# Ledger of designs, part 1: VHH binders against Protein disulfide-isomerase A5 (PDIA5)

No score or structure here was measured in a lab: all are predicted.

Target 1, 129 residues: Protein disulfide-isomerase A5 (PDIA5), of Homo sapiens (Human) (q14554r378to506)
Amino acid sequence: WMQNPEAPPPPEPTWEEQQTSVLHLVGDNFRETLKKKKHTLVMFYAPWCPHCKKVIPHFTATADAFKDDRKIACAAVDCVKDKNQDLCQQEAVKGYPTFHYYHYGKFAEKYDSDRTELGFTNYIRALRE
Positions, changes and structure headers below are counted from each chain's first letter, unless a header gives other numbers; antibody chains are not in Kabat numbers.
F, E and O stand for the ipSAE by ESMFold2-Fast, ESMFold2 and OpenDDE, each averaged over both directions (binder to target, target to binder). V2 = 0.75 x the mean of E and O + 0.25 x the DockQ between their complexes.
[cut] stands for letters that were removed.
Atom coordinates printed by the task and the answers are left out, and those that the model quotes come from them; centres of patches stay.

## First folded at step 4 (VHH; framework vhh_7sr4_2)

Design s44 (from c10 with L104E)
Fold by ESMFold2-Fast, scan of step 4:
Structure s44 (fold): chain B 129 residues (1-129), chain A 122 residues (1-122)
Amino acid sequence: as target 1 above (129 residues)
Amino acid sequence: EVKLVESGGGLVQPGGSLRLSCAASGFTFSNYDMGWYRQTPGKQRDLVADISYGGSTKYGDSVKGRFTISRDNTKNTVYLQMNSLKPEDTAVYYCAKEWGSDVETGYSYDYWGQGTQVTVSS
């Protein structure tokens, strides 16, 4: 029992606030950042999307698995943020989540395989071959 | 890659029963929510029932108590048991695998099978 009520618990940290190897990008730094990496897999998402919420742990684990590889990045873009709307339209994002592979900043293909850590890591490892 | 194959549709009289099956391949079946939708000509696809990867179920208001969705992860198959069929249940029934949400409408959309026709005669 408590005599004085405690403050409500703080809200859950956003994906961007979590300490992970995922590179969170915005419209202003997207192109410049991608050009510096040989291989980038980008997840375009919306925080409200239940499908996105299920994938986030898998994508995060994938990013962490490749954190020591200088040529590989796993990046995410929140398409609900006002500053990212133009970017998500330019990249032809029609639904969430959408996954694009970029080679030195150039769009190469959409990733449409399994949305699991194993699926993402197998895909990225094949790019290194 | 993703393939969904529906079966079990047909012609039945009011009050009858049908069992639909959807054989899935090309993805890790146990990791995805699965569902059944139906569509009549000139209308959008409506949710009939869905089942989460964890086994939780949800039903459309018009089918609650009459239809049962289930899944068998060892056979990569989702089922729809349809009881007490009514003429208004006449539609093409589609199996669906979860995909995402549409940016313009917010509508959740999925990979779809080719559909199976269910016709309930008056």
Scores: ipSAE 0.014, ipTM 0.397, lowest interface PAE 6.7, mean pLDDT 86

Design s45 (from s44 with N31D)
Fold by ESMFold2-Fast, scan of step 4:
Structure s45 (fold): chain B 129 residues (1-129), chain A 122 residues (1-122)
Amino acid sequence: as target 1 above (129 residues)
Amino acid sequence: EVKLVESGGGLVQPGGSLRLSCAASGFTFSDYDMGWYRQTPGKQRDLVADISYGGSTKYGDSVKGRFTISRDNTKNTVYLQMNSLKPEDTAVYYCAKEWGSDVETGYSYDYWGQGTQVTVSS
């Protein structure tokens, strides 16, 4: 069976729909999830943002590299979703992408360095040591 | 931490030339579009030139044919070669790196250096 050729193609899978080690968080579970991890690097993003789209494969690769480390998480929050708008305001997100580091759920610092797999990985490794 | 440091500005006579340099650090330079903008007091910043990570260039109408933007990915530096300078080119010149999108407006914004003064007068 083939799809109707006149129908528009299905939309590309969202980052949340991809099978990755990134923890996709929402307002309802953000605080409780972060409290359970010693180190979490969070990417606040908008799906329409070109700067975010470029970073997504790098951030995903970083999450996958640390998937077996129980103390480390890479998480993402879609700030365009209605249910996440209050969270993104509370976290003082003024632009996309924004990266925050949390220690056992407590905001520690803004990550403002290289938005590549190497940059993220070096940052996280420094937290472990 | 992203850091952009401009140099090469100064005083030059009409018809003269200057080369501006922007030394970048704190990010993988070869992955980002870079640009030069200029601003006169009380006015908005105007695009002078931009260069993509792939090497494609774009110029503001007033400088096309006189200015050349280039990059050296081994030195993490973007350059602006300014020829046939005119008094109306007098401005503070800012190096820019693509950064993100504003949450309220949705418009893209760049990370800026501190600027370097170019003055063209006799």
Scores: ipSAE 0.000, ipTM 0.272, lowest interface PAE 10.5, mean pLDDT 85

Design s46 (from s44 with N31R)
Fold by ESMFold2-Fast, scan of step 4:
Structure s46 (fold): chain B 129 residues (1-129), chain A 122 residues (1-122)
Amino acid sequence: as target 1 above (129 residues)
Amino acid sequence: EVKLVESGGGLVQPGGSLRLSCAASGFTFSRYDMGWYRQTPGKQRDLVADISYGGSTKYGDSVKGRFTISRDNTKNTVYLQMNSLKPEDTAVYYCAKEWGSDVETGYSYDYWGQGTQVTVSS
């Protein structure tokens, strides 16, 4: 086939740059932020991870679905950033993505179900009961 | 709760065929990549074949052309058709579901079933 010298497309914005309803947290504000929310589902991720890239639109849609609920947050932590390495070790993150549920900032359980908008929303709805 | 149950292993003579099945439950099967790995005592688990949720397949060099991976989303099952079996194919075969990337090694790893023994011998 003929070669095409077309320039590469412009770089895509990072998840943090997309300005979604997802709360992007770092080690310095993680605990303080989680204590202010009754229910927080946190996604620990690496930007290079293909499994994380597949989940990001589903997790973002979930955050948007609950954006008007003052008691609920969907948060994300980039474990590749130097400033987040201590946090991700303290939270026992062994792989990406990892999902934890926190109740008023206290770790309650890992989320190990379907990594889809439906899976996440059903889980969060059950917590509200 | 993710459950993967392998079946179809056994003893066959060189040149024979086997079909392995992996019955999956506890997740939306059609949304995840699935694969088969194998392990010989004292060695690492090696990729035999994988199949994406979209149907794209990849094979390890040693099995390419002899083995075929397929899936049935209606039955939540992934299959491995093994033809022209060789003594070198003797191993425990594991079904795997896509999970994530390991932080220590940088490699992706998957949820694993209990495994099924395949022995190719006269």
Scores: ipSAE 0.028, ipTM 0.461, lowest interface PAE 5.7, mean pLDDT 87

Design s47 (from s44 with T28R N31D)
Fold by ESMFold2-Fast, scan of step 4:
Structure s47 (fold): chain B 129 residues (1-129), chain A 122 residues (1-122)
Amino acid sequence: as target 1 above (129 residues)
Amino acid sequence: EVKLVESGGGLVQPGGSLRLSCAASGFRFSDYDMGWYRQTPGKQRDLVADISYGGSTKYGDSVKGRFTISRDNTKNTVYLQMNSLKPEDTAVYYCAKEWGSDVETGYSYDYWGQGTQVTVSS
């Protein structure tokens, strides 16, 4: 008799909207934030990219594992946002995901190993002073 | 350090077969999707085949039904079995570890090997 369609569920929160230990950075704060951290592993991504979606839980778990270490950060940059396009071009991002390690804000190397929590965690623990 | 070393290329007659191998090192092979690409004279690089860490496969339109990609996680090796070869298959074949979408092309690649030449002619 009475057919009221149920409202669709609210959209899934974006990675940036999720309350995690990942530092979500934009072009305006990227350089200043990285200079204040001894070690930062940065994931450059696109929300639509299936490979990025597979890595996000692993990268998030890694960030959470190091949340109490004031010298270490896991950060992410959404390269699809208009305000981040210049940053992602400057950092030579040619594909998604791309992972860079920065030492006190200076680019040191591209992370090219396993995209698992174990891989990221082992890499960060091996970083020298 | 990621290393990919291709082998198995050579000269073959039309209708013949070749098996390419790619020996991988420097990463946990079983956790990554792997692929084969080729650079054909006068053309852009194109996807030949992909294989996921779970064994799912995808093939480029140019090779569908003729080529088979496979992997051996105990040997850290990915293979490309090429059957019913045609002169248009002449190219340098590259092994790749794939990770995402290229900004300009929309397809994904991470690392490339040195390549191995395949020539199909009579």
Scores: ipSAE 0.000, ipTM 0.172, lowest interface PAE 15.0, mean pLDDT 83

Design s48 (from s44 with N31E Y53E)
Fold by ESMFold2-Fast, scan of step 4:
Structure s48 (fold): chain B 129 residues (1-129), chain A 122 residues (1-122)
Amino acid sequence: as target 1 above (129 residues)
Amino acid sequence: EVKLVESGGGLVQPGGSLRLSCAASGFTFSEYDMGWYRQTPGKQRDLVADISEGGSTKYGDSVKGRFTISRDNTKNTVYLQMNSLKPEDTAVYYCAKEWGSDVETGYSYDYWGQGTQVTVSS
């Protein structure tokens, strides 16, 4: 989707600017949003992080796979944004990416398994039974 | 649960060769950069070689041209082929998996295996 092949390519859209089923949350709406979902897997990330860039397609595919399930959400928090720094510190984010599972807004556990669509999907399916 | 199991270390004479293997489990191997580091007693771990998920390689200056890193995504294994071994190559060799970027430094935070001893002496 280039307009002119001879022009420099436009900058790639940020993850937040992409049309996906991932819920992009900020400090101001994080707790209120999570309380409304039975199961939320949250990815804490930094846009500059190469490890995060590799996971983003997998996490996005997972969110899209569960988009029609009213009880499940995949959410992301950009820890580099000024508005989110307090949130990421409060949630004990020490490195990027970090994955937490929340049950009705309450922290239940850290997700440390495989960072692929299959890994995330199997984890979420196990929560539902 | 990430598991990295190194093998292939041992005692060799100067000028000899060894091939190290790292069997990985608990993650999708093909999606992560892998590497080899080495450590001698009382010193920091030094980069020996890295290989990206796309196959790009990087080597420490002291081993460039003598060592070759490779990966087999069908076997979830990283290899280090060590040729023209020198006494200064004596160290414990560690397999490493990339984890993430540290919030304070921005550097990769690697998972490590238990290590395998390589001794080069006559």
Scores: ipSAE 0.013, ipTM 0.424, lowest interface PAE 7.1, mean pLDDT 87

Design s49 (from s44 with N31D Y32W)
Fold by ESMFold2-Fast, scan of step 4:
Structure s49 (fold): chain B 129 residues (1-129), chain A 122 residues (1-122)
Amino acid sequence: as target 1 above (129 residues)
Amino acid sequence: EVKLVESGGGLVQPGGSLRLSCAASGFTFSDWDMGWYRQTPGKQRDLVADISYGGSTKYGDSVKGRFTISRDNTKNTVYLQMNSLKPEDTAVYYCAKEWGSDVETGYSYDYWGQGTQVTVSS
């Protein structure tokens, strides 16, 4: 049968709904989760932000590249969610995207290099060596 | 660590010209949009000009036709050529690397440089 051509397409899945190796964290589980991983790179983002949208495929590819390394995680926090506002304020997020590196849950530094799969991957590889 | 170092500011008379330079390090310069922003004491930072990694340019309405932004990827430098300067152009000029949307304003800009003062007066 013919579908209604004027019907809007279904909304694309959110990053959290996609089947990826990115750990999507919220205020309630953020600190507990980070303490269990030697190295975590966290992307603080807003779903509406164009710069975030450009980076998401690169960050996702990076997470997938390290999925089998038990010591490494790539995590994301949606700072627009009401329940995450306190977390993003406490972590001094002033814009989107913001990237922080945590060592066993302790903030170590901001990542401020290239927002590409290559940039993120090179950074994380350097942490292991 | 991203570092942007501005130079070329100074005092100039109305109608004069200045060329600002921004030396970038700590990232792959050719992959990023770069911009120039300016701030007057007591006011928010305003876009002067931006240039994409592909070379496309955009200008603030007040400077269009008078200022030209350009980049040299071999020198990791972005430039702002300022012609027909007016007293209203007096501000601290900041070189910025694309970062994302500011939480409060929604503008997609970064501040990575220390700024360079431009003063246009007789």
Scores: ipSAE 0.000, ipTM 0.206, lowest interface PAE 14.4, mean pLDDT 84

Design s50 (from s44 with S56D K58Y)
Fold by ESMFold2-Fast, scan of step 4:
Structure s50 (fold): chain B 129 residues (1-129), chain A 122 residues (1-122)
Amino acid sequence: as target 1 above (129 residues)
Amino acid sequence: EVKLVESGGGLVQPGGSLRLSCAASGFTFSNYDMGWYRQTPGKQRDLVADISYGGDTYYGDSVKGRFTISRDNTKNTVYLQMNSLKPEDTAVYYCAKEWGSDVETGYSYDYWGQGTQVTVSS
């Protein structure tokens, strides 16, 4: 079906390039963006990390489930980017993925339960009460 | 240090059952997701089942309905109950503590036990 069947396929879109409800944040907009949301669950990740790749579809589905709730956000930070290294150090990210819950931009706790859509969704449901 | 010790493997006939156990030490067991993987010679390790510290479970397609993963946080032990065993279930079964990837080295970590051999033959 391709003119040149030996040509490698184009690289798949990065998570940031996909049309999702996940807020992709960088060091320069992280704190100001989080202050505007009552509840934000943040995934700190590296694109090469196999554990992160496994979680990405679950986290994305969670973000999409809450897209219409103005009080809730699911956000992600790519800790491999030079711009984000200071942020990831300041947030005490020691491995990937790391999940933090922020209340109006204030760190409240680490999320260390199931890295599944059900796990994330149940956690967020408890917060929105 | 993290230590995982599997037991319960052996030789069974097709249709038989085995219960694998994994005794964990060196970490707060109740705070971590645990899994069972298996490996046949010359192949990569395949995820068989996962259980979260909250009790949610996942099963690989080849074992759904036949295998059950469970945990006992008071004994720091994760179990795999294997029913209706088939010759294709023959493998070394590994207990794993899920971790992540190290920020400095970039290497992925799953802490593994030594493995226990399961052989299904007549």
Scores: ipSAE 0.014, ipTM 0.366, lowest interface PAE 8.2, mean pLDDT 84

Design s51 (from s44 with N31D Y53W)
Fold by ESMFold2-Fast, scan of step 4:
Structure s51 (fold): chain B 129 residues (1-129), chain A 122 residues (1-122)
Amino acid sequence: as target 1 above (129 residues)
Amino acid sequence: EVKLVESGGGLVQPGGSLRLSCAASGFTFSDYDMGWYRQTPGKQRDLVADISWGGSTKYGDSVKGRFTISRDNTKNTVYLQMNSLKPEDTAVYYCAKEWGSDVETGYSYDYWGQGTQVTVSS
């Protein structure tokens, strides 16, 4: 039960590896997934970004609050992954975190209000059906 | 709507002092890091000072020991006390709200203020 003190620690679980209601999307499934949902709030992020790390628990709590609403999704895209770089460029992501609201897969607006569970939930609840 | 309104800029002699204020509205002020950036003609905006929502401060190397950033969450205001001003401090000063990290540089760059001119000259 003693471990070698010089052995590297096991890797920390990524946000994608955590069991939450956040939909983790990649370039291959982004467009198809979004058009099946009436309302999707998407967080574009980088795992190394301290600003993103602060928001993750708030965004996760928001996703969990709406998990039973079939019309609503909270989704995230890791813009550091090679396979997502084209997507993040196409969506005009210029910094992290960036939040976009999509209506049936169509970009509607950038969300730039409070990055708190209360801010996100108030925004989503104000969306018309 | 995020709104930042800077005030307190002006003309001062070398060695003088100024206090800048930034009145914030349209967001929960106490939940965000706030900062001050400055820009001189022909150069990009540089971080002057940053204050976290928890009160921790960071300063650009050129201003350490001379400038002090502070915040008052009851007034939704961030301040920059500038002492021992030098001609090199001449710039437009911008109040900044935390948004994220720039894709190219890795630094935060969310600022919604119009800026306030500081000129240090005899």
Scores: ipSAE 0.000, ipTM 0.302, lowest interface PAE 10.3, mean pLDDT 85

Design s52 (from s44 with F27R N31D)
Fold by ESMFold2-Fast, scan of step 4:
Structure s52 (fold): chain B 129 residues (1-129), chain A 122 residues (1-122)
Amino acid sequence: as target 1 above (129 residues)
Amino acid sequence: EVKLVESGGGLVQPGGSLRLSCAASGRTFSDYDMGWYRQTPGKQRDLVADISYGGSTKYGDSVKGRFTISRDNTKNTVYLQMNSLKPEDTAVYYCAKEWGSDVETGYSYDYWGQGTQVTVSS
């Protein structure tokens, strides 16, 4: 008889399914949501991307650190989803992950520093006003 | 500013050895994949060796068994040990930091050092 193999573990919850302070945005709510926040750092990603997978825990920890600040948001957009293709093209996403800082919904700059909780946190804390 | 500084290049005879170092400064690169590329005049840059954050390595076929890539994440430095050097290894060697995954190839390198010249001649 065939030995019964150990059942595979259930699939890990997607980033969007995890209970975190990251705002998961889609094309139809992106611009409206960003206009309501003074400062938003957005991570454009693909779930299959190994570099994105490395950053996700750091970015999540950063979002959680700023959860009580009503003026700050850390948001993410899954660029592989059909409904987000136009958004990611409009925002000139050419690779994953890509990080953009928005001021009251206006694109201000690309974040190009360390992809660590410390790096993201220092960047956000340095934002004036 | 992001800065990668190569060192260790020079003139060596065929069969000799050199060790190249690449020090990352300005920002930490220990969470990123690092690589060495080389370029001869009139040709594009070719991959010599890659090392992941976790230590997995990949080598170009022409250098496999002769060159060894390694990293020290506490010093933000990547090394290339070059043994049994051949005249064909003569090139400018560039250190590169992976910036992200290109949508078409899965990997890209956006940060480059200034390069260090390696010349193998008798």
Scores: ipSAE 0.000, ipTM 0.183, lowest interface PAE 13.7, mean pLDDT 81

